# Designs tried in a protein design chat: VHH binders against THO complex subunit 6 (THO6). Part 11

Target 1, 367 residues: THO complex subunit 6 (THO6), of Arabidopsis thaliana (Mouse-ear cress) (q8l4m1)
Amino acid sequence: MYGDATNWNEDEYRESILKEREIETRTVFRTAWAPPARISNPDAFVVASSDGTLAFHSLNSLVSQSASFGYSKGQDVMVAEPERVVRAHEGPAYDVKFYGEDEDALLLSCGDDGRVRGWKWREFAESDVSLHLKENHLKPLLELINPQHKGPWGALSPMPEINAMSVDPQSGSVFTAAGDSCAYCWDVESGKIKMTFKGHSDYLHTVVSRSSASQILTGSEDGTARIWDCKTGKCVKVIGSQDKKSRLRVSSMALDGSESWLVCGQGKNLALWNLPASECVQTIPIPAHVQDVMFDEKQILTVGAEPLLRRFDLNGALLSQIHCAPCSVFSISLHPAGVVAVGGYGGIVDVISQFGSHLCTFRSSSL

## First folded at step 1 (VHH)

Design n15 (framework vhh_7n9e_1)
Fold by ESMFold2-Fast, scan of step 1:
Structure n15 (fold): chain B 367 residues (1-367), chain A 123 residues (1-123)
Amino acid sequence: as target 1 above (367 residues)
Amino acid sequence: DVQLVESGGGLVQAGGSLRLSCAASGFTFSSYWMYWGRQAPGKGREWVSGISGSGGSTAYASSVKGRFTISRDNAKNTLYLQMNNLKPEDTALYYCAKSTYDRLYSPSDFDYWGQGTQVTVSS
């Protein structure tokens, strides 16, 4: 009887609002630069997000899109169309890594569903002819599934999530940091667990391979970092804060190219360790909680619960401080050319040159 | 500023159903495990159910398994508990909680609790 507002398309309006909210409420947990490829775009990188997707982007395409977007017009962050987007996980994708360096390289992801999934990078990056859907049509080459443990709830506990990975192609292994307080060494070819590393009393945040010493290092919510022998599965050393009264979670770790220097992010501090000497040589205070660290030659990069990328020397001197678009930054990935990608809250990725200039800032389009 | 607001409780007869809601704000909802717990008169706190940030993983206490279903709507920042075949023993104050750290499974480590919503099941 009455003229009603259903004369305009309410379904399209509702869908538009939900899509905008989906994009804005995402978190980017990790980015990874693809190895140089003879056939594929050499500036490719992959974004792992809280919606379970892996999104492949080309830096050249993003820079061109950023120039066209018109920052001078006072626009918000650009929404970029990825070259490919797949749903890799049921639930968030927490880490993404490349395994290998050539046309046989694998793209690996891990997530909340307790799985590592892997695709041949060439197949992932190079689309077949015809209409590809945004949803994953590619069968993984491997699927590694976390062990389930019996819980007191009268059923099996849910699958423990996989929070981080470290790759070691030299030994044919992937190491995982699990929500069940264990690290696992997986054989990539067989998909079987080669070793279980037990000793932490709470879930793991990070794992890094130290292949030169046949070791891994793990960081835990229990406030300890540990070094493990890969041959025995035994803890060799507990690395920690000098403050035993208030041990904070070890959120992040990185090794330098020589695998002699370790940096650990623990609360609002970086600890720099010389591993051959087994000594902490420097502690660097940070104004916000550290969420990721890495080495750039003789320099330390760090991000955390603040919109800043910091760079330090090995003596703890601040070399640079670059503003990032995410208000909280979860990860750093460094390209061999010195370009850094950071990802964080709001689904935002910021790509920064070696000299601190911003190359592009974007959110990936949703599925 | 983290806020959790429970609703949907009430009086229901044995064998009936209720759906509880928890409206969350002040954090990235999709990044956290969310939980339902309850406290019956004269009893300690009991964990009921948990759900991963994406909704892909769930867990249930033996006392409610097969009767209750936990779910979430990340676009609306809302957690739900569908309670079927309710028993007088389900009478309790129901509250929601978030995990202490984002993106990580930690069912024994809770950061915030809501005020709760009362469920009363008559025999």
Scores: ipSAE 0.000, ipTM 0.178, lowest interface PAE 17.0, mean pLDDT 82

Design n16 (framework vhh_7n9e_1)
Fold by ESMFold2-Fast, scan of step 1:
Structure n16 (fold): chain B 367 residues (1-367), chain A 120 residues (1-120)
Amino acid sequence: as target 1 above (367 residues)
Amino acid sequence: DVQLVESGGGLVQAGGSLRLSCAASGFTFSNYAMYWGRQAPGKGREWVSGISTSGGYTAYASSVKGRFTISRDNAKNTLYLQMNNLKPEDTALYYCARGIYESWGKFDYWGQGTQVTVSS
């Protein structure tokens, strides 16, 4: 009955199972599109995952692989080999951002280990990993380390995680949202804290720079969003319900290109704020918990604890709804050409065109 | 109830191609390695191909390697066998089989089969 099947390689099968399990237990927290050296179509992006890795992918390569793999294998989700993968953090990597746009652009990541680490993007993208034999890793140029606080008994606090970053190259700054309920402004050149923003009562989920006003905005587990003056470190406005018991976490925030419009994801609602007027002008109910928001000009994109990417206008009208492969979606990244990458549960990334068609769906192979 | 239903067999001339399908139900298809076996007239049973849970690993009998391709669609609970450059000696009843959970090369259930006849 079993013929020559007993002669098939058991060790290769076992290795395949272990690799599949490692990939499937991964979560993608953030993706980021690389700045193009020239104005052109989207190509390069980086994926930050729960295993602490940053994986670089080429969209052109992924689209080609997706087409040929789908026809040859009949598999549901392809496993793609990244152009490069590095272990950036000793725990989950929560956010990834590009700092600058020219040849000196940095790739920055932050994570559970309380560090921001940075690499020259040119070196990260151009190095041949197969020929880089000494340690098979790229040493970071920049490392920012969260402060630890002493208790009355002299013990240091646990290292607070960094949950999100916002970059401001014009001021030489990176802003971080920390697990110690503080936001921090870092001087990138010196690696030192320039300002501490204290006032939240629970850890921060998100931070957004509002450079035109010399402000930042933060969103917290405490159920408030706050606006801070970067020159003084003072909270200038608390955004949220006065009913403390009904407040839900502020998981996500985005500013439009004019920095006049703010959208906040809070529980199962989006709140649209006009910042010059200091008024909430629209509330949009969502069937699932909101996990990320973004502006596409005068439209709002949102993802959350459902397999859907939703698009709204500023009046709260639903413009489109696109099915995503992750059953829970943690992040959106929008390329200037209108191409969107979403990442989420199961290590799955979907890349969606400006017209709403799926360009590729994949998991990154393990390190 | 575990159900495996094969289809796609038939009569084909030497050098031709056929694609077999196996529709699976009654279990979580994506958790099991899947296999294709055959029994030719006057011969014993032979296992021709196997595929891991996600499709990342495949195996073939030497007699079919380079001519047959195994694949699966976990969203559709379907196993496939693409057979190219068919020979008269490929004439057999083809059946699909479910592997034992988290093991390779061991089987606990198989279908009734679909007949493939290759004329010369």
Scores: ipSAE 0.023, ipTM 0.567, lowest interface PAE 6.5, mean pLDDT 85

Design o01 (framework vhh_ozoralizumab_d1)
Fold by ESMFold2-Fast, scan of step 1:
Structure o01 (fold): chain B 367 residues (1-367), chain A 119 residues (1-119)
Amino acid sequence: as target 1 above (367 residues)
Amino acid sequence: EVQLVESGGGLVQPGGSLRLSCAASGFTFSSYWMYWVRQAPGKGLEWVSEISSSGGSTKYPDSVKGRFTISRDNAKNTLYLQMNSLRPEDTAVYYCARGYRSPLYFDYRGQGTLVTVSS
């Protein structure tokens, strides 16, 4: 640590190290691509992080910065200034979704504080002084508050967190996966609960709307996936082993565009289900714990507790594997153009083209 | 490879305090959410506290909120649980656990340290 003491500022050095550590110790739980969904080239997306922030970034700006950074000495990963950052939650923001497809879409987030908060995307994204805004407090248009009650194991206190959301604009609904073992259907216009889905014995990690069948699917820490009828709130089917001690949490679920194919991430396995046939057609072993899954038409994307994005066909054949910057990856978001954003440990976001080329890798700057 | 070693448990009277420590090795401690979970005799596992990788976010069930404080020292690879105003119902084996918040899952836990609150 010996150097030219006349030019050192110990306080500036300490502040630099603390800021660097703050950035590097974040976790990115989710990213979401902004509308319009039919745009030929992706640009705007939002990053939800463990510090409770939502950060808006432009891909065009990040790609330009990434090209310049590649020749710079210093950080191993670029630190990018967001177009806007909002303190959305007290505690981590776990999920971020767009409700609607055009410029009237809402940006929704949910988090550890048991709230869903929503903003008009146009108001969130537009700013006369965007280049000068590191933090912007914008009052949410929508706030949904998770009900408080007893936890799933009987002796546990209620956990108010909301771990995941699924949107259904056609029915005016948002579905939430809650830490109290329940899923909830919320009416967006009134802010009221329309339905409670009870039956899981532990926290919900994932919820997916199956609008074509008026159903939702949920995945739980209890090791089961469940299919529910939205009109009655009744469980239609339980997917899981008879031996509860052998069950691993259902961490992630995705439906294909037809809503006929379901993929579930459970422990170190993917299970592929044909829902009309009510049949598990494939089980695909994965070397690491699965943390997220998604369909890209008739292909399956998965990430987990490894620095890899894997792509499979419906027969379980590995089509590609792409190295990701985070050592553990929590989420995948797919743009209609085929561009993928992944987020994970160390606050790192990696944006990958449909051809497997890395477009940019970055951390959002701290507040 | 991955090791979590708890210490600091023991016998304490009701109203007393204990500080538990967990020494972590074999992984990048500063990159993981950390947890304390407990198991009372004849009962199942109960979540007690959680802390983000940076230490900036913590969460507790209502049964221990205001009495227990989770903290971490990333430079020392150590997790702590400060337990105040202890009650007989806090008697349990306390485990340090490494895991993921979304999805919530513990991939490693230690051998545990016994806390007995009596007399």
Scores: ipSAE 0.000, ipTM 0.224, lowest interface PAE 16.2, mean pLDDT 81

Design o02 (framework vhh_ozoralizumab_d1)
Fold by ESMFold2-Fast, scan of step 1:
Structure o02 (fold): chain B 367 residues (1-367), chain A 119 residues (1-119)
Amino acid sequence: as target 1 above (367 residues)
Amino acid sequence: EVQLVESGGGLVQPGGSLRLSCAASGFTFSDYWMYWVRQAPGKGLEWVSEISTSGGITKYPDSVKGRFTISRDNAKNTLYLQMNSLRPEDTAVYYCARSYLGPWGFDYRGQGTLVTVSS
C-alpha cells in the first residue's frame, strides 16, 4: 500500500522517458496537404507515422509554437501540439491522401494492418468530440480490408499490408499497392474491389493513377514498374530489368501534369520515362537510396536516405539542394503555393517555403 | 521435383527453445516468399511467419511475435524458425511452405515436423 506511492513516481518518470523516446524513434512516412478552403495560402496538413497515428497540424499554429520555442534551446527540434491526433492503424500508417476537394472530401490512410480507413475531413478537422483518454479514437466512415488468400491445403495467407494509395474521385475509385504483390481498385461508395491487378512477383511499394489513359502504374520490390489497363486489369507494359543482379526495387513513382512523363525511384537512381515513346530518356544518379519523387511542373523533386531535398530539371541538371532536418527523408508533399512538407526518421517534419527557407521543423506530440 | 523437408522438432518443456530448419530443392529458392504454418491437434492450419525473397521483410501473428524469428539462407536453400519461450499452445506440426506469386498464396509444403511443448 505505501509502496504504491513510491511506484507512482517511478512509473511517471518511466512513462515520461518512454514517451520522449517514442516521439524521437517514430518515423513519419507521409504528409498530405488538406484541400484549400478557397484561400491560396497553405495551412492544414496531416502527418502519418510509424505508431499508426494521423496528426493534423495548422501551419499558422506551428509558426506560432516555433516562435515561442526559439528562445529556450540551441539546435533541438520542437515538439508541437497537433490540432488533432487519432490512432488510425494497428501498426504503421504508410500513406495518407485526400479524396475530393469540396465539403465532402475524405481523409484516407492505409497501413501495415491491411486496411484503408477514411473520415470526412470536415468532421476530422472541426469535431469537438474527443476522448479524455490519450487515445483520441475517431470512428472511421470507411474501412477497406485487404483480402487474405487460401493455398491448395486451405491455409490462409498473412494479412497483406497496404503500402501506398492513389485516389481518383472522378471514377469513385481508390487504388492500393499491396504486400501480396497485387494492386487493387476499390469502389469508395460500396467498399468493394472493382479490379485486381495481378502479375508482379513481390510486394508493391507504389501505385499511381493515370486517369487520362484509364491506366495505373505500379512499382515493385521485384524491380519492375508495370502499366495496367483499368478496364481489363491486364498488364499493358513491363518497365525495368528482370536481371537478378541488377534488380533495383521501384520504391517511388510520379507522373507529370500531362501524364506523359514518369519518374521512377530505383535504388540510387532516378529513371525518367517518356510513356508515349515507352523509352527511358534520362537516368540521374543519387548519392543515397531514393524514397520519394514528384513533379513540380518541368522539375523533379526527390528525397531519400539522406538529409536533402533535391530538385532537377528534365535533362538531369541539379537545380537546388536544401538541407532537411530528418537524417533520412521518406516523403514529399507539395502545396499548390509551392510550399513543401517533408517527413522522415526521428518523427521529424520540415516545412520549406517556395524560396527554400525553413518555415518550421517539429515532431508531433504523442497520444 | 519440388521438395521441402522440415527438421528440428521434438519434445521441449515450457519456456524452452527449438530451431526448425527446412531444406528446399527442385526450384530457385531465392525467387520465392517462404512461410511457416502450423496445425495443432484437432485444429485448422495457422500461419506462423513469412519472409520475403531477400529476407528483408518478415511478419508474425501476435501469438508468436517477439518469441519466434524466421530467417533464410539463400546460398544454402534453407529456411529457419527460431522458437523461444515456448508455450503448451505452441504444440503443433510445423510445415514449411512456399508461395507461387511472391507473398500471394501457397503451392507447396513439406511433410511437417512435430513440436510438443509439455512438462
Scores: ipSAE 0.000, ipTM 0.281, lowest interface PAE 14.9, mean pLDDT 83

Design o03 (framework vhh_ozoralizumab_d1)
Fold by ESMFold2-Fast, scan of step 1:
Structure o03 (fold): chain B 367 residues (1-367), chain A 120 residues (1-120)
Amino acid sequence: as target 1 above (367 residues)
Amino acid sequence: EVQLVESGGGLVQPGGSLRLSCAASGFTFSSYAMYWVRQAPGKGLEWVSEISGSGGSTKYPDSVKGRFTISRDNAKNTLYLQMNSLRPEDTAVYYCAKYGSRLPYTFDYRGQGTLVTVSS
């Protein structure tokens, strides 16, 4: 009734299994909402994955695909067709950000290959038959390459990865958190390093621009967060325990809209800091390692090595807890309309409404 | 205290294969990322491959990607480099190396090296 097994092309069947396995072992490290969608209804967003791809998805298309999937197949998680998928990096793509808020915005990504690559969003998002025929070959407008360092015996370092980016269009800058323990300020127009921030003793997980104070904040595997002056490149404050041996890695950081409140994900804790007072005002224990944090006005969103999106107030009270499809969640992206996209283990993206309902859950199809 | 001892180098023809080994002692091997670096005659040291402490992640430069495979046996405290499709440009002394705990991207220790010569 279901056909003859001898009709199967064994090579195509093996390739199908390998593709399915590749999709299931993929990790989504970051998602980002596109600038036109930030002002209107949420639709366009980009997914950065462990296979080095950037995948562009439409929320409207995903909801439609989800309805079709529910009636056609008995699968646990939908595999969605992206509007476009581009191989952006050799090795994992760790972060994706939009530079600018208008029609001339750039899509930026960074990755394990030590590069930042950038495209005009309009060109990336356009569905043109000639672009489809170029099969994942969209050349970047911008490429920034991390410096390699020599060790004491002249050994050239491995290419330092870029783990995170923060954009500052007002100063024409992109800040990067590098595996060589340095943060870098890049001039977007020239593609050159404007400043190097040296002082951490282990690789950086996160960087956040604090434009109102002409500062950046960095978080490191060395267990410290640091505040840096962008004009001098000097560290102005070290945030962390005086006992260096008890320090836990700083995996994630976020500033509120006023840039006065900082939340740090540090091991299995959130630390809430008032920066003008230089005081830690709250420590919130989390059952799993914190992997991302975000402010939603006066509330804190957090995800980590658990299948949960948690929401807290500034007093540390748990306001809500939403179950997510990935068993480990690596990132949060918040649309101004209140819609949240989370990405994580298994290549799974979960899109959650402002009311806490699940709009769609999916994996991107393989190249 | 830390010792790294490379072996397995030799003369091989272009297109040939060779497997290097590094015996490690004096530290908790499974807790450290390990590296292969090489130095060709008259050139500086070049990073060739990287492996995490668990063996779960590996990295390679474009010059050797797809041809070289780094692996480790944490039960035996041994690091390996499988080199396939060897080219004359791969001729170098190969060293295994580890980072210290204090400074990232500084090779704290390397062995004495093993010579690989790719020639007819």
Scores: ipSAE 0.000, ipTM 0.295, lowest interface PAE 11.8, mean pLDDT 82

Design o04 (framework vhh_ozoralizumab_d1)
Fold by ESMFold2-Fast, scan of step 1:
Structure o04 (fold): chain B 367 residues (1-367), chain A 120 residues (1-120)
Amino acid sequence: as target 1 above (367 residues)
Amino acid sequence: EVQLVESGGGLVQPGGSLRLSCAASGFTFSSYAMYWVRQAPGKGLEWVSEISWSGGSTKYPDSVKGRFTISRDNAKNTLYLQMNSLRPEDTAVYYCARDYGLKSPYFDYRGQGTLVTVSS
């Protein structure tokens, strides 16, 4: 028999509900501000999500869309049209970073599929390219693949995910934090591993390059942060306990502009370290599990498993607290102008001005 | 306090089926993605299923895809794992786990586990 209008309308309605559900069940893990093109004001940023997509948005477009959206509806979150969306990974995209500071920069993403993929930013953002086409201009120029390991039973492990990246264009390197408990230094030009950093006993959550000292720092589910020498691959310092009684995961780390100060998010605490002195100078308790940290000059920004962006001074005094739309917030991206983008649960992104006002709140539309 | 309590494990013959349940308390269950993970004797933890906070999205590794089904009842704060066509290599302690909220498949809490033994 033939389909009828009633069955067709039900299928169309069901499909619309599935699309709505897909958008609402998405998680934003990271956002990244693009390097300044011709104008120095924040405009372009990329959103990395649990569906494996990278979505490029313009802040000017988002603010315009937000102004026309019905605040009178109360509970609604705007679904925004991205300038471009690319399926970058099979499975979640966990981190997105820019490699370089100008229009020749690469857009890099890593994910659950154990890959780092990279595109020329100018080609990714090119307005003359048709959206949704699988053309050569949408293919990555760089693909790095995490090593697979033989398990205790002799079979290959599942592909280890890549959870975080740190870029060091001056050394031609990208550092990755992997689910196999290793960090890796990759040569961007050749696509080869330059160094393996082995010593953690559980998944890595974070990696930060400390170029001034030729070091990296890693944070692990094993409850330790570690400092590594990039020339030898050796661990030079272990921060924290491997003892399961006091074991709190190190979820996040950030260095200040001088690379002398480190802040670590560990369970419900921030730890502030002076690295030249190798000394913890401050511990700041947080009511929820810390998921991301960042320095804003002499201030610390933090988000976590609560709908709040918190700002502290270096003495641990709370300077501000801003309510965010995601019930759990995964990442902070700070533009040099002081504008912050946060992403989290429900696929929601909040863009917050340097004065603490909300500029826009949205979910990216999907393909 | 956060609690996850697994049940439904036991001895089953190859080709058989079991349904595991996990009762969650001490947190807003409907706000978190949930996992089933297992640990076979002498092996590391293996992720076996993931479900989104709403139940609208599920994910499985190839080792169990087509045989295992994860589901949830947010009104009852309960997570389920339906295991069909069980194999001796599925023998493991099965844990219910709560999403860490940072990366998938990461978790911050898991229960005591329930033992599944597949043997003739």
Scores: ipSAE 0.000, ipTM 0.223, lowest interface PAE 15.2, mean pLDDT 82

Design o05 (framework vhh_ozoralizumab_d1)
Fold by ESMFold2-Fast, scan of step 1:
Structure o05 (fold): chain B 367 residues (1-367), chain A 120 residues (1-120)
Amino acid sequence: as target 1 above (367 residues)
Amino acid sequence: EVQLVESGGGLVQPGGSLRLSCAASGFTFSNYWMYWVRQAPGKGLEWVSEISGSGGYTKYPDSVKGRFTISRDNAKNTLYLQMNSLRPEDTAVYYCAKLGYEPRSGFDYRGQGTLVTVSS
C-alpha cells in the first residue's frame, strides 16, 4: 500500500525535507585570497558557491562579528553579509582564482555554464553606490566560452562545464579543466583558445600550471593524471596505475613551490610524486574521499568527504588534524601568512590560523 | 558489449505524462554520466537531460526544465525520464545515450529509441 504521511509526524517530516534540500542546494566549492596576498595580515577573500555567486568578504570584519557571535554558546553558525556579491554563473561556480598579484589583478571564476568570467579586482571590491544600477549586477570584462561538440549523429553535446582553472600571468594564459575531457589554454588578452590538450577519456576535475617547465598537469575521472607540453599540446607522461580496473578518479592536484613535487588526490589516497625522478615516493591513505590538496612548503594539506583538515609531512606522517564546520569539505585556500580558508556543504566557510585555531566560521548570506 | 534498451514510449494527449526507462549493460553503469536525447520528425538530435554517475547532479535545457525529471537506479542499471505536462513539440524518438569524451566527442552509444507521440 502507499502510505499517507499527512496525519503522522508531518511537521518533523517537512522540517527534515527542508533541511535536506538546503544541504543539497548550498555548497561552497572554492575560496581565494585577494591580492596583495604578500602582506602579513590577510583580509580580502572571495567565495564561489553552488548558487553561481561570488561573494567578497573581509576577514577583519568576519573575526569581529564571530567574536560577538561566539559569546553565546550553543548558537547556530553565523550568517555574514558579504562586502559585495555578484551572480557570476548560470548554475554552480566551481572555481575562483586571481590573475595577477597587484591592484591590476583580475578576479576569474568558472562554472557549470561552461564560461570563465573575469572582473578587475579593484572594480569588484570598490563598489560604486550608483543610484541607477542594481548592486549585484556587475558586467564582466572577460568571458571565455567552452566549445560544444557534435557526435556522428549530428547532436550538439551539452555545454561542457569548467571544473577548474589554473592561471599563468607570465605567459598571458588561463588553463581550464573541462567536462568534455579536454584542457584548454586561453589567451587572456584575445579571449581565444591557444591550445587544446586532448587524450583523457573522461571529464577533467583539475588542472595545474607548471610554468617553470612550460607544462600543465591534469587530473581526470578516467583515473589518470597527465603532463602536457604547452608549446606542442602533446601528452608527455601518463600517471596512473597500469590496472585500468583499479584506477580511481584523480580529483585534485597540487605542485609545491619548486614545481618538482606533485601530490594527487585519488579516491581515499594521496600519491606523492617526484617529477624529475618520475617516481611515486609516498602513498598516504585517507579515511574519506579526497576532494582537495595543496602544499604548505614541505607539508601537505588535504580535505575531503569528512569534517577534517589534515596536515602531513613528505614522509606521510600526520602532523595535525583539525575539525571543520562543513560535514564535507570541497576546497582549501592558503594565504602566504599561513591562514587557511576551507569551504564545503551548507555554504559554510571556516577560516583557520597557521596554528590551527579557528578565526571565524560563517555561512554567506549571498543568494 | 555496451547495450542500451529504451522502453515506455507511446501515444499521449497534451498535458499527459510518460515515464521512459533504459536498461543498461556491458559497462559499469554507476561510473558514467547518462543522457537522454531526442529526435523530432525531420529534425536533428537534441539533448534533453543529463545525470551524473552518482545521481547527485542533473541538468536540463530550458525547453523541458520543470517538466522532465531524470533519475537512475544504479543497483538495477536503469535510467529513467519522467515526463510531465507533455506538449505536441515533445513528439520525438527518445534515446538513452552514453557520452565517451573521445577526441571526436559526442555520444558513443545510444539505444534503438522509444517513440513518444503527443497529439490530440
Scores: ipSAE 0.000, ipTM 0.285, lowest interface PAE 12.4, mean pLDDT 81

